# Designs tried in a protein design chat: VH-VL binders against Large ribosomal subunit protein uL10m (mRpL10). Part 17

Target 1, 224 residues: Large ribosomal subunit protein uL10m (mRpL10), of Drosophila melanogaster (Fruit fly) (q9vpl3)
Amino acid sequence: RGKINIQRPKAPHYERARVVAVTQPKYPELPKAKSCFKTRAERTQQQQENPYNEIIAREVRNWLDHSRLVAFFHLSSITADDIFRVRVQLHKQNLHLKSYGSKIIEQAVKNTRYEAIVPLFHSNHCIVFSPDPEKTAALLRIVRRVPQMVLLGGIVEETMLSRNQLVAYAQMPGLHAVQAQLVQTLSQAPGHLIQQLQAHQNSFVQVLDVHAKNQMNEETPKST

## First folded at step 1 (VH-VL)

Design c54 (framework fv_cemiplimab)
Fold by ESMFold2-Fast, scan of step 1:
Structure c54 (fold): chain C 224 residues (1-224), chain A 119 residues (1-119), chain B 107 residues (1-107)
Amino acid sequence: as target 1 above (224 residues)
Amino acid sequence: EVQLLESGGVLVQPGGSLRLSCAASGFTFSRYAMTWVRQAPGKGLEWVSGISGSGGRTYFADSVKGRFTISRDNSKNTLYLQMNSLKGEDTAVYYCAKGSIYNRYFDLWGQGTLVTVSS
Amino acid sequence: DIQMTQSPSSLSASVGDSITITCRASQSISNYLNWYQQKPGKAPNLLIYDASSLQSGVPSRFSGSGSGTDFTLTIRTLQPEDFATYYCQQYYSTPRTFGPGTVVDFR
């Protein structure tokens, strides 16, 4: 049997054990000649960083970089069989269900625009990635039948959206140009997803309605 | 008139720096991702760099990462490519191109500007 | 990175011929593939997007098909203005990558 790579390469248990056994234990003591030239932060990073965690964090960053749709879910208790069936349904629509530990996600998004998502992952969670934002409607249709998965919010075209904003985006696929323009108009609140969710719950739907009417009735250039 | 006009291509010595500009007109510039694609003389197309509509996210090909910087000024409808530590292999015609909605394809291209890196 | 290959690298044809160009991706990219045409000394122009959708203003003699890893561009009843270089391009993942191109020349 060989390794099955349905999505991105995963680190199976035997690989993780090998990485720990042959990589981490082999780390020599910092040379005394060079120890004074390393900052405390560099020494702490060398001592505390797990090579396995770096590999998985890199995988998460790759998913974020290659996905124009990212949806965040709270995940209640669900059987392995049930989640596998959901994963297969999503995969047929180029939607990739991933689950990562909170510390891994924090490490992956640290010092990026997405650092604000960390509070969403303090409890059981999962993330769905896709390179295709047009699949948002398909995603919500599939997840609607999975009560264990509760939509928290997402990122579409690099814009953080609340649950209600993401639902509104999904409900109007026939207005793709309008949707793209509105998503680019909605900038995230500086540093805080929670502030964006609280401030913009109704604003997105109102802006979408106004813009849709303007685009349908008048196509003159407008500032937004 | 919907168009892209590149400028800035000149002869530069190896190790030098150069900034290319792309002036956009006829569309809402800030709503679309923009890209730079280059083509060495007699060779194929190579994607170089991309930038989101807001300018918040930038992407680079491995061959130019760390040396090139992409930026945009949405108030001036202008895209820039700052090229540092130029090498002979960077000699190419540089095209500015506009992404479609959702940045799925490049539906508008400039005429290109030639950058020659030679001693 | 996703690697793109095209075959043939070049072909010679006459006006009125039908030709097919093949593009292959190193991994599955669904239908996230575009075709561009470049005439000598000019900028590329979009022909086909999302593997099979014809760009507005492009003649109906151009057609695209395929999904996953294998894609084709077909030009039926080749015209003089079709002698050009054709490139496939994937947008499934970053960095975006182009095929090496197929040169279509006169016999």
Scores: ipSAE 0.000, ipTM 0.428, lowest interface PAE 14.6, mean pLDDT 75

Design c6 (framework fv_cemiplimab)
Fold by ESMFold2-Fast, scan of step 1:
Structure c6 (fold): chain C 224 residues (1-224), chain A 119 residues (1-119), chain B 107 residues (1-107)
Amino acid sequence: as target 1 above (224 residues)
Amino acid sequence: EVQLLESGGVLVQPGGSLRLSCAASGFTFSSYAMTWVRQAPGKGLEWVSGISGSGGSTYFADSVKGRFTISRDNSKNTLYLQMNSLKGEDTAVYYCARGFDWLSPFDYWGQGTLVTVSS
Amino acid sequence: DIQMTQSPSSLSASVGDSITITCRASQSISSYLNWYQQKPGKAPNLLIYAASSLQSGVPSRFSGSGSGTDFTLTIRTLQPEDFATYYCQQSYSTPLTFGPGTVVDFR
């Protein structure tokens, strides 16, 4: 809709726990306050009991339509305190960390320009939104200190970029026109780019899983 | 279901100290960030302090930084605000409020407790 | 710090009227704006979060709009229980800041 598209992004997922708890016939077992802190199994159970997925999907569509920077991350197990600190740091830079179930994301982007991103969300994930694409460098600087968050790719000025392309964009200081040209040049085949993002994500996740298990068996028993 | 009950507000001399408490019930206390918001008589709302669900991160308004400390005891479902070096400007009703993190909207508020700083 | 301003500071309206309250931030806060209602002698209540999302249990006559620096709260068909002070609040960055409030008086 045209007037919806000219609106600024809204973050209506705040307090969705209240809406879900009040409106569902069966109350979800876990509180919804910590969307990025929940385990994969807990998120799956929550989504199955949510009859209002379309309401949340509309929220996601608004964020995508009105954000000039969207970054996708794989999210490993992280404590509530750690993700809270990251969220606060990101908020100071006009970067908004959101977590949505894969079913909701699929519903939100189906038959839209962003449909191709769905495969990125089949593992634990979170998304960072911003109306300011110049914040890409600040975003990557913050996330470099958070090993649990791994960049998968993103969207800048409505152009889908791989992880390496986003890093390149962030590392071009000075000439914004040069950065804009790079974005246009690097993103020529959306289907091909999405396939590359999915391949990188799957390969990296597999390597991380093996590495994490090896470290657990050897010296690192702390995971849950 | 969700209830927040503040206590501890009294008359205190300038330069004195006071500790406020907020007893929470009806929700998983450790899952929510908590905040203190104050309101001077006849004036508007002013955010004072916030604390993460585990208590690992705390934040303060510049007007109280260095004088106030926020803490929580998740085993007792209680939030605290320790106020030191109190000034006349600290006279206000102090509200306890719940949020998903202290940057989130505050969906439940306590009834407030009045702190008066006067000689 | 982000400064919040509201206009008007006060207004008088009759039951059945529609009113609009404006909130302005000193810098862009995207959609991270909340609206609270405070009735005389009571604690504040959350009305709207994320600039335009209606809190559960709040009547549909309340609506919010805006983004960036300029925001509005609209109340359609005022009811007697809407006599209150309304505050906007940014949750974009610390320190969190509230607007000075708008007093709605039914005359």
Scores: ipSAE 0.005, ipTM 0.429, lowest interface PAE 15.5, mean pLDDT 75

Design c7 (framework fv_cemiplimab)
Fold by OpenDDE, second read of step 2:
Structure c7 (fold): chain C 224 residues (1-224), chain A 121 residues (1-121), chain B 107 residues (1-107)
Amino acid sequence: as target 1 above (224 residues)
Amino acid sequence: EVQLLESGGVLVQPGGSLRLSCAASGFTFSSYAMTWVRQAPGKGLEWVSGISGSGGSTYFADSVKGRFTISRDNSKNTLYLQMNSLKGEDTAVYYCAKEGLYDFWSGLDYWGQGTLVTVSS
Amino acid sequence: DIQMTQSPSSLSASVGDSITITCRASQSISSYLNWYQQKPGKAPNLLIYAASSLQSGVPSRFSGSGSGTDFTLTIRTLQPEDFATYYCQQSYSTPLTFGPGTVVDFR
């Protein structure tokens, strides 16, 4: 029974490795800055005391339902000033940075299609909402400058995406560009078909003409 | 209970300086951004200035930029507005207000009773 | 700066009436709109935040709606204590800006 080398664990199955690679958050060095966000404990305590948890939960649901882009971030030690700056930058791009307690999120998404996001909210987290999925690139660009915000994943066009998938999505041409390309491709197809059809017809006519000419030449009696 | 109490409003001459204070209680002061809003007699509300919870970020209306400074002492739960080069147009009731739990999205959920600043020759 | 407008500037109503106040932003502010009530000689009170969320302690007869540029405040079954000035305010970006206000008085 080969001694499981604990120091060199066998490479995970290819599929698992891919998932792990996609889901592994790149944690920047934790800045020693005091988080402007309430600790999970503080948030939880506040949520317990807030009679309006249901209202907030509804709000969260509304955001989720009306957003075509939702991104989930882990927040490391970030200052209120930094959050403010990021929020302003995001807001300029119609990106809405929100933070909710885990209990509120749980309540909001319970028995909904969003229930799968609950495990993402075990620490300090924030959510960015946008009605425009094309803003994904802008979002990532802004967040790249904020090492305290670690992208965990998101929802784009009702599809849950991993961090890597979101990054890939952001690199894709915009939906409109893709649509335009598709339309162009589709518009070119008939033209190409017509050209091909005409080319064949012309070739056929040429062959027939040659044949006809040859037949006429054969029928001309060599006067002798 | 959240309480905000403004003080320092007096009559001053044009070109003069004045410092307003707002004493806060009933909440974790350092966790919330604070704002100053003013209201001229018989007029509407005008946002003046804001400061982040930590005090590291400040922002101002154009009408007061370069003349007013906003600061806070979180150890004393106090918000300040230093007003320099005061003009007649600065005459107003000045309110300190607390931003909501969800930052600026939640609006200004608590207001002081205001303090009257009168700038007159 | 985002400019805020309100309509009407004033309206007269009776107790029990339903009234609607409109607010418009010069640009889209998403749902970052708040409504305040101010009585004479008093500080403003937050009524609605995030366009439609009712502030704690505010009666359910108050409701807000809208997104983008157009917003409405509705007061159902107007009560005597509801006669006041109402302000909308955008919190989308600094500087924060208020509407000019709507005075609701007794018919």
Scores: ipSAE 0.014, ipTM 0.518, lowest interface PAE 8.1, mean pLDDT 82
Fold by ESMFold2-Fast, scan of step 1:
Structure c7 (fold): chain C 224 residues (1-224), chain A 121 residues (1-121), chain B 107 residues (1-107)
Amino acid sequence: as target 1 above (224 residues)
Amino acid sequence: EVQLLESGGVLVQPGGSLRLSCAASGFTFSSYAMTWVRQAPGKGLEWVSGISGSGGSTYFADSVKGRFTISRDNSKNTLYLQMNSLKGEDTAVYYCAKEGLYDFWSGLDYWGQGTLVTVSS
Amino acid sequence: DIQMTQSPSSLSASVGDSITITCRASQSISSYLNWYQQKPGKAPNLLIYAASSLQSGVPSRFSGSGSGTDFTLTIRTLQPEDFATYYCQQSYSTPLTFGPGTVVDFR
């Protein structure tokens, strides 16, 4: 698929080290006798071997590997025109908005250091990629005007940052200070940053539930 | 400062089971992924298994999948490798190794001294 | 499954020589390559990570370069303590895979 190859960013001349995240695939021994009906495990295996899904998963992996800035967002209902306008504004800043199904993302990050991000995609989501981490400030300015996109966290120079840390990074000159702060934070509270990212997503899910209920009430004659 | 100490390597009959332990000290154990790497006598290094800091994700080489189980006890700063249905080709020195910092920039930065597992009749 | 190869399999050099070891991956691994040194009877120790970054405490005579599929470890001005086997290792994807190793012998 030429279009996927064309859309993939060129490998940078300097590259990031990646410490692989650990996950175990389920490989049960298959019985010889089988019904005509495919089991859940057999269907899942067939799904994994779909070449189209593999190609998209590798595209996602390529974006993660070649982007020095990756930002994760919860995405609420938004019109095609609105998302197009956002995409255009982001593109002007070398920020690339992508949306992928949760199963494709899981396949892409399975057996990699990025597997920890899978829980962020339990709800509707989108991802912004950029080779330039200094564009974080521009990203936040653009997204501020898009209430349907809620920042959950991100990865800067392969360092996983919470929403608040990304905001702080946008105001700091260079990665050195942010990386030092991250090391200090991790030393004090193991897993705290990943937990913070997951907690923010869960809190946002609650906010969405409240919003949906309020919209239903607004549509009901009684509400106002 | 950082120390990893493996134990449990012994002579085992083919088809037998054995559990290896790795005692960690000098760092916040639950913040780092851990891995087992083995080396058969006179041969090169072979990655065996890995586990995330929380223990929620585990990975295995195809040669050991379904036979080996990796686990950790973060309250005891200990990593385990449960080996079942052992084969002659599992004979090796087993090393416990620590992944680098969460910044994803580091390789396997600290290794234990290794523990020898021999599988023979 | 990413296959790693190294060349040469072994080499002999004198103290003060400069040597080069190459590592090739069967697929592009970006810069997710590490170099390890292992002395007889000892555990490996990390020399280089991210293809070119020198690990803390490692002498500056060691250097790494390359990206994609082709990587090089260079040792300038060999010292007696550099007698060892050197391994490359990809950290791009699981399973993690090591090269077969290069034995460096001092005469």
Scores: ipSAE 0.006, ipTM 0.469, lowest interface PAE 12.7, mean pLDDT 76

Design c8 (framework fv_cemiplimab)
Fold by ESMFold2-Fast, scan of step 1:
Structure c8 (fold): chain C 224 residues (1-224), chain A 118 residues (1-118), chain B 107 residues (1-107)
Amino acid sequence: as target 1 above (224 residues)
Amino acid sequence: EVQLLESGGVLVQPGGSLRLSCAASGFTFSSYAMTWVRQAPGKGLEWVSGISGSGGSTYFADSVKGRFTISRDNSKNTLYLQMNSLKGEDTAVYYCARESLYSGFDYWGQGTLVTVSS
Amino acid sequence: DIQMTQSPSSLSASVGDSITITCRASQSISSYLNWYQQKPGKAPNLLIYAASSLQSGVPSRFSGSGSGTDFTLTIRTLQPEDFATYYCQQSYSTPLTFGPGTVVDFR
């Protein structure tokens, strides 16, 4: 009799992967185009006193309050097929990719401990949420193959970490106590949190400029 | 393993007071909002109260506002519900639950029965 | 307060059937809707959150859909363990409110 049990691949087949992506949480109805894609066709003319913005801001606050892992990315233009594939891979790891306008992010985090993240969202961006901080390594492995997504930083166990600190956290998968101690040690870097976040944003802007210039001349792979 | 264990449910007279406790283990308690949900015998679920992870924000159903208070001790991983001026309609099994994404209650205790009768 | 209603109040079905339960909110709640299953004498169990997201560990035969005011829970190929009471719950605004429940019984 054959060993059918050793042929238990956990990778979903294409239609199941599609169903998984479709069944993940959706944003409030409008705009559905608030994916990681930049939508140049979208025109935001009504900004203030909009009930729609408050609804989405409440969703963002809910995700921030209940996620032990939050990662912030800059997003360059990406095809529908490519982002669909990324969403499927992330969802398998209980990682939830969301995109929100910068005004909505600002409204969501105003008067909270997370207000310092607002400058990160002045350009195209997306956020990945997860209740499981041990998925940081899986997250970085998946996005390594997506040059359009550039890690800016994140929040792990309520502690804001720079890009380099988050990478270091992912590389040391020890006991929970050891991981918590590592996060504490990494967050003790001299300087203010805002300065640390701005430094990473400036480094990213330089990387993006180099990438954009190289795309006009020839292809250049993503570098950290 | 996430566990929630309620205690404190007893028979009390109308107008009396009672404090319920919920002991939490298996997760970082201070990182999660917590809630109390009750269910009267043979009836449906009714949300009673919620508290943010830090304890800085509290929320109540209209039926209990002004009579119940919710609090937490993050150093002891314990959630509390202080019930005052109890009425017959407060008779129910009280569940402690953890709030996750979209205020979906992903883990529940076994419940503790509070009976209010003369 | 946002009032929630469910239909039907009770439903009789056989193992292997596919059933649907509907939930309506008195005002738009976007996708802030969760579904729970409760068996007699037990605490509820979260099935679906954010209208359509399957909770970890919940069988794939359960699915949710809808947005705004109208929502549906579908159980494909009903199993013996699925005979229970099902509740919807809105999380759009406080006070949080549950539907009155739908009892799924076999016949």
Scores: ipSAE 0.000, ipTM 0.415, lowest interface PAE 17.5, mean pLDDT 74

Design c9 (from c1 with heavy chain D99G L100W Y101E W102L G103L E104P Y105D Y106A Y109I; framework fv_cemiplimab)
Fold by ESMFold2-Fast, scan of step 1:
Structure c9 (fold): chain C 224 residues (1-224), chain A 120 residues (1-120), chain B 107 residues (1-107)
Amino acid sequence: as target 1 above (224 residues)
Amino acid sequence: EVQLLESGGVLVQPGGSLRLSCAASGFTFSSYAMTWVRQAPGKGLEWVSGISGSGGSTYFADSVKGRFTISRDNSKNTLYLQMNSLKGEDTAVYYCAKGWELLPDAFDIWGQGTLVTVSS
Amino acid sequence: DIQMTQSPSSLSASVGDSITITCRASQSISSYLNWYQQKPGKAPNLLIYAASSLQSGVPSRFSGSGSGTDFTLTIRTLQPEDFATYYCQQSYSTPLTFGPGTVVDFR
């Protein structure tokens, strides 16, 4: 994957704007109040469409398309100074920490192969992007020191992996054939993975704990 | 240098209790999961218990569940295994081991072990 | 619980031989398998993690392969220091379980 493309401004060039103005109907003019006769559905749809949200959604889509490593985290309360330090450490490894609103993410991935990730973002979250999947080990080493960031799962080479699967992938440094085989072996059901992560988000309290399943199984019933 | 040193292994009567300690040095103790693995004389390795770096999650083998408790004191860099209702089958060398950095259930550093004998 | 078996239980080999030890899990554990070496009177040493990744400081003559239920540890050009007992261990789910061990004896 390459770098993220620079987004172009939405405004048309002066020449195009000028042509549109000249070709607009001169007569007969519709009454000013005619705009009030648009259907409720048409007005509601227009009011819900925000060009600024589409610009940010395209940015998210570019990150997803040009990143071979994407990791999803639940983010607990953390100071601005602490998250800045984490961001600097990650940037040194070509890892890019981003946060986007859930509606922006939904808009970005709607009708794409990434749509299954939407449920992960209904709570506090952040995402780490990288064009280099070999940086997975560096990512996990850095976030191990940040208890406020809880790994939920990720996407490696367009394959959805759970936390444990992503940790296993990280242990194949510089061995592309072995790493590709591991990804194929670990990826059984991307839809099932997202459903499982959504149902058991609380089980990801320990970022590198491969016993997450056992933690759920050993929990004594608590009267709430 | 990364080191783990177990202590507390002694002869105990069946039904008795014993606490093992594991002193850690040379690494940031609170950042790593810890485990106890035992080996009966002439037998293979048997995983006993594990604990997360914070101590918030603990795990046990079925053979010791309800009888053993694992805990840690991160301010003292020490891991503990409290053993209650000891049986002859618990006779073994008990090893303390550190989880590896990216895979906490792969044990990269081990202590030398402490022998627990349960006999009348 | 996931049960681990190893084959053979013991083998005799000479320096320079290549040997293979097999480990089998009672259910699929993906690639969550580790290999350890234990010499008499000593604590185990981690050789391989995630089925096929060599631990730092371990000689390249050691290699691991497999996934799912069937795994192998291979030692190429056996050296005198390689005569030891070898254990596989699954890390897929608790309780963690070790294989019964394979004893590699000098012939």
Scores: ipSAE 0.000, ipTM 0.420, lowest interface PAE 15.5, mean pLDDT 74

Design f3 (framework fv_fezakinumab)
Fold by OpenDDE, second read of step 2:
Structure f3 (fold): chain C 224 residues (1-224), chain A 119 residues (1-119), chain B 111 residues (1-111)
Amino acid sequence: as target 1 above (224 residues)
Amino acid sequence: QVQLVQSGAEVKKPGASVKVSCKASGYTFTSYYMHWVRQAPGQGLEWVGWINPYSGGTFYAQKFRGRVTMTRDTSISTAYMELSRLRSDDTAVYYCARDLYSSDYFDYWGRGTLVTVSS
Amino acid sequence: QAVLTQPPSVSGAPGQRVTISCTGSSSNIGAGYDVHWYQQLPGTAPKLLIYDNSNRPSGVPDRFSGSKSGTSASLAITGLQAEDEADYYCQSYDSSLSGWVFGGGTQLTVL
């Protein structure tokens, strides 16, 4: 009588196997509790399908296209109240503080000249827009009052600037001041050039006259 | 109540360095910029620079660049200003002053630290 | 020399109105930066008196008022009192210097 190997029961007869397969209560797979946590993929897909995202992306593009000054900031543990205060201060200077989701930014700048800014939007961030690049100094002044706002970089006159470059730019005399200085310098230059040219001409004529006089004196034979 | 307690008066020789401290209390130290302003005897106020206590970032007036160093110890809510290569014209009362959020004014001031540079 | 210009001294009798002017330039007050005022009593640290051109901190009497126009600001003190004798400083931000600037200070004497 072959020792019934209880550890490896012989496969039931084909007919019994069929009956067991049919009689096995198909316990409905407990609906996998849809983890309230939409997978990153599901969130991404839902965000793509939201017609509002396109509208917001368009808005972002519009701001980028019409702004001559754009600054990017990281926000570190700042309160809503503080943000509001900063927003008000910025607004007084015609600086517009906006915050957008990273995905919206990506969508907005995809296949545009602004695509390089995407890496700046990995955390809580805000963007300040201005039509006036001369407001860079004012912007930096206001932001310097907010320890939780960290300047990441910006775009000035269609040029992407690092944090340090933006700071340097803000320290430069305003374009108008530089222009004024240039105009002043240019206005002074012709007068000096004319004077120098005239001085050289006069000196040359004097030297020639002296030379001519000396030659005339040498040619006058001493009539002995 | 907000308080800024500064270190005591210092007497230094020309060429030496001085380090002034400012201990803050009554508020979150890292939430406000700390400025330093000095006042020569009988003279007006002169801005020296600021420090971001949160990040440690600093910005100095051009006049003091290369000679001033601002630091902070967040564990004891204390800001420091060090001025090197001291000259006689550095003789002044040095104040620490708190910057209010989104404001360009100083709402609280220390009592000041007199630094005298004398040969 | 102070970037902002103030009269070195102003005097008034008790009960009178006095005005302290603060004149800036296109790089500070004229650029739209706000003006703030400080009172410094003899032997003490400056105290904030006026902020954002015309606002008074808590504890500052209403007899103190500030205004700004163009490249200039003004501090007015009405009903002058003996305790008002102090140095007054205006303060703003200067874009050309990338820093905060003060007036030269005005000594107010109550006669």
Scores: ipSAE 0.024, ipTM 0.545, lowest interface PAE 5.1, mean pLDDT 83
Fold by ESMFold2-Fast, scan of step 1:
Structure f3 (fold): chain C 224 residues (1-224), chain A 119 residues (1-119), chain B 111 residues (1-111)
Amino acid sequence: as target 1 above (224 residues)
Amino acid sequence: QVQLVQSGAEVKKPGASVKVSCKASGYTFTSYYMHWVRQAPGQGLEWVGWINPYSGGTFYAQKFRGRVTMTRDTSISTAYMELSRLRSDDTAVYYCARDLYSSDYFDYWGRGTLVTVSS
Amino acid sequence: QAVLTQPPSVSGAPGQRVTISCTGSSSNIGAGYDVHWYQQLPGTAPKLLIYDNSNRPSGVPDRFSGSKSGTSASLAITGLQAEDEADYYCQSYDSSLSGWVFGGGTQLTVL
C-alpha cells in the first residue's frame, strides 16, 4: 500500500500577498523583478545550451594546449563507415580525430593565440590532435586514402605550419631537437604563412569541384 | 596465412568488358584496402585504383575514370575490378594487392590475371 | 612512360655491390613521400622488398638496403647472388595525381 502520489496544491491567497508587498520598498524591487520575467522555454533552453557549449569549448582548448601536433582538415561528405575506419586507424597511432561546430571552436579560441585559425572552420572541417609530433608521417599516410579530408595546415610545437611545411616536417628523422629547430626555421615569415593557408583554402574549392565530378563519374559509371 | 586468389585468364575483343576477381583469405577482409595494379607485357607497373572493402568506397586513377568499376562482396571476402570499352593496349596482367590504411605500400599481391584484348 | 625514373638495366658479378636509382619530382619523392621497393622474379607477382625508404619485411636479407635523398631514392644490394636476378620497381605517392606511382623497372643481371 502506498500514499497519494500527487499532493493537493495550495490555494493561492493573492489579496494577502499584495497587502504584504506594498509595505516593502516598491521601486527598487519592481525593475529587477521585471528583468527576470522570461518564458519557461527560454530559461530551460538557455540553461542547457550554455553549460554544453562551455564544457566542449574547454575540451577544445585543452586539446590545443596539450597537443604537440594539431592538423586541420576540410571535410567533404563522407559515410559514417568510412570516417569510423579513419578514426580507428588514427587512434592506433595516437592520433585523435575530433569534429566540433564552428561556433564552439570560435568560442574556444577567442582571445587566445589560436584565434587566427577561425577562418579555416567556416566550412565543414575536422581536426586531428596528438601529443606526439613524430606521428605526422603516419597521419599523412592515413589521410592519403581519404580524399574527403583535405589538409589545410597545422600546428607543431606551438608553431603554425602550412600544408607544404607540414609535409617537410614529416620527412625528418624522429629527433625532437632537430625537428624543433626546423619548425622554427620553416615558420619564420608569419605573414606569408597566413597567405599560404588562404591559398590552400582557395585550392579546396577547385579540388572539391574536381573531386565532386570524379565521384559523380565513379558513382554513375557507363553501362557495360 | 594471407592469400589473394585471382580469377583465370580472359581473352576479350575490343569494345568488350572484363571482370576480374580477387578472393582474400587469412586476414580480416574489411581491415585492409584492396588496390589494383596492371602490367602490360614487358612493361612496368601501373596503378589503377583502390576499394575500401568495409564501406565499398572507391578511388580510381584519372586515366581509368569512366571505364573502371571496383566492387566487393564481404560475404565471400572477394574484390572485383571491371574494365569496360577495352582496347588492345589494355592487354596486361592485372594484380590485386593489399594495403593497410596506415601504410603506402602493398604487402601482399595476388598472382595476377592475364587479360588479352585482341581482334 | 613511368612517373618515376629507373635505369632499364644494371649488372654485377657475384659478391659485388650494385645500386638501383629511382628519380622523382617535387610532387612525389621531392614532396617528402616515402619510397618502397618490389622484387619481381620472372613469371611471378611483385614481392615487397623494402618499405618506408629503408625498412625490410621479415625474410628479406640484410644485403638489401634502401635510402632516400631529395627527389631520389636508391636500392643497394651487397654480396650479389644469382637468385637476386630479377626486375626491381620503386614506388611512391604523387600529390598532384592523388595516386600511387611506380618506376619503369630495372632488370638486374648477375654475370
Scores: ipSAE 0.070, ipTM 0.582, lowest interface PAE 5.8, mean pLDDT 79

